# VH-VL binders against q3adg3, part 1

No score or structure here was measured in a lab: all are predicted.

Target 1, 154 residues: q3adg3
Amino acid sequence: MFILRLFSPAFGEIEADESQIFSFPEGLPGFSHLKKFLLIRHRDNSPFFFLIAIDEPEIYFILIEPSRLLADYHVELSCEQQGLLHLSEETPVLSLNIVRIPPEAKEMIINLKAPVVFNLQEKIARQIILDADYPVRYPIPLSKVKEKADAGTK
Below, numbering starts at 1 at the first letter of every chain, in headers, positions and changes, except where a header shows other numbers; Kabat numbers aren't used for antibody chains.
F, E and O stand for the ipSAE by ESMFold2-Fast, ESMFold2 and OpenDDE, each averaged over both directions (binder to target, target to binder). V2 = 0.75 x the mean of E and O + 0.25 x the DockQ between their complexes.
[cut] stands for letters that were removed.

## First folded at step 2 (VH-VL)

Design s15b
Fold by ESMFold2, look of step 4:
Structure s15b (fold): chain C 154 residues (1-154), chain A 126 residues (1-126), chain B 103 residues (1-103)
Amino acid sequence: as target 1 above (154 residues)
Amino acid sequence: QVQLQQSGPGLVKPSQTLSLTCAISGDSVSSYSAAWNWIRQSPSRGLEWLGRTYYRSKWYNDYAESVKSRITINPDTSKNQFSLQLNSVTPEDTAVYYCARDIYESGDWYGAFDIWGQGTMVTVSS
Amino acid sequence: DIQMTQSPSSLSASVGDRVTITCRTSQSISSYLNWYQQKPGKAPKLLIYAASSLQSGVPSRFSGSGSGTDFTLTISSLQPEDFATYYCQQSYTFGQGTKVEIK
């Protein structure tokens, strides 16, 4: 294992091991040059994660695991998409969605169309635009999230 | 309401530098939620993205590979503008040049150009 | 490398017609598909972003659909102001355009 230290304006000093680091071969849309990110869960029992760019830690994203809030949301990847992530039937995966919490808002906005999918074995991840007809801006009341703490609202 | 106003010469001689400016009103060139692009259009080649500049704690630039060695895009925060410089132009650089805004919202990149300048016809001829 | 092909390249239509324009990409990528309208001598105008989301101020007769490599722009009842060239765009690549002309 390897311990990594970095400084982020939003998080201060961060210490992480290699298992929390993911390679993004194409980066993220708008940030194609950022190829490595650190994934940190907000805390135990939280549906929220932070995704922090290792080379430029001022760039970060808030992610949510939607299964606790949206029981009918299903991530189905095409054969091509599975190949881009090196997925086989036994590969452990994690699927998270980017969320935005507007200032002074009573709701948060989830991108259901384009989850970030993590290959937990090979430590590769990509944002995948699903074939299914999901919205890119899905509002959800912050009151629905009260039972599961999050960063920035509670 | 955001508006983009272009300025710059319409005639440039070969081997010289094409210089254009895009003035922004109703938004800031350093807005965290925007990126500022140059796109050109010719009858033979259609619409071509050239590059962009944006601010995320520091300034970033991305350029199309086809022009990467010749292009510079600079913000000017004091005038709330951004510029295009394209060096060593040839007649193949003759086109209508547009500036355009796209929007970023905390990781939701759509790549959609929602506000465009009026366009500047640039002819490269001796 | 993404190639985008619009079909048809041009069409003639009358006011009130239903018009459909397709955009096919050479491969599916993790980027959003957008649609623009351009009138002669003017800059393009964003109509649809993220395949089906209507831009603010765009009439509801415009709609978009599709996913993967096949996308469609529909004008449910063509109006006189809709005679223009339409472009799809994904990432930094634009389609070749579809010109909608008066019959």
Scores: ipSAE 0.410, ipTM 0.777, lowest interface PAE 3.0, mean pLDDT 85
Fold by OpenDDE, look of step 4:
Structure s15b (fold): chain C 154 residues (1-154), chain A 126 residues (1-126), chain B 103 residues (1-103)
Amino acid sequence: as target 1 above (154 residues)
Amino acid sequence: QVQLQQSGPGLVKPSQTLSLTCAISGDSVSSYSAAWNWIRQSPSRGLEWLGRTYYRSKWYNDYAESVKSRITINPDTSKNQFSLQLNSVTPEDTAVYYCARDIYESGDWYGAFDIWGQGTMVTVSS
Amino acid sequence: DIQMTQSPSSLSASVGDRVTITCRTSQSISSYLNWYQQKPGKAPKLLIYAASSLQSGVPSRFSGSGSGTDFTLTISSLQPEDFATYYCQQSYTFGQGTKVEIK
């Protein structure tokens, strides 16, 4: 079992399983040169994840499971998009959305238009722009997230 | 409010270097949520993106293929500005040049230019 | 290279009219389509980003729609200040523009 060890200024020393490493063949917007990322859940049962660039660990993103907050949000990929991720009906998939949490903010901003989709089998992922008319900026009160996080710990 | 103020000469001789500067106010040239671009506009070529500079733990540059061999975009953190240098200009480089901010937010690069400079007409003529 | 084709190149309309401008891209890429308004002697102004998101301060009569390779900018009720040239843009490529003139 390969254990990845890296230092991130934001997180300190991180130890992770290789199963948590995902390839981003196209990188992420604004970071096209970064092809490998570590995906870590914030806490047990937390809807939050961290996506940390392995080659530049100072770069990280906060992701969230939108399904836990938004009942009507559905990620539908086109055949072409599925192909890019090597997805089949049997492929385990994780879809997360990047969030921005400004300091001292009462709300977080979720990008619903462009989720990050993970092929958990092949360990590849991409940020996908959905055809559906979702907002790139969707504000959610932080209080709602806390309620869900607390409910998940019970 | 974020503003871009352009400066530089409006007349350049053929084979010389076009130089422009874009001063930023209300934002930082090293902002991780921005990229700083040069775009030009002419009747013959329309709106044409030339390149960008942006900071993501380090400085990056992207240039259009059409000008890649001649273009340099440099940030100046001390003055909170960025510059354009275009070498070996020809009359085809005559255009209104704009600096512009590109939006990066929530892990997404919009490629949307939300803030523009006032524009600088640059004429290449002997 | 991405090719952007706007339609029409120009149109004449009256105040209060519904105006529709289309933009077709040569490729469906993972890049957002944006719309700009430009008036003579001025820099382009961002109207719509990410195909359908209204830029702050832009009137609600402007809207964007579309996906894939086909996109549309709509002005629900043309106002006097809306006579201008409109451009679509994806990645780093701009359309040729659509001039909206007074009828």
Scores: ipSAE 0.193, ipTM 0.758, lowest interface PAE 2.5, mean pLDDT 91

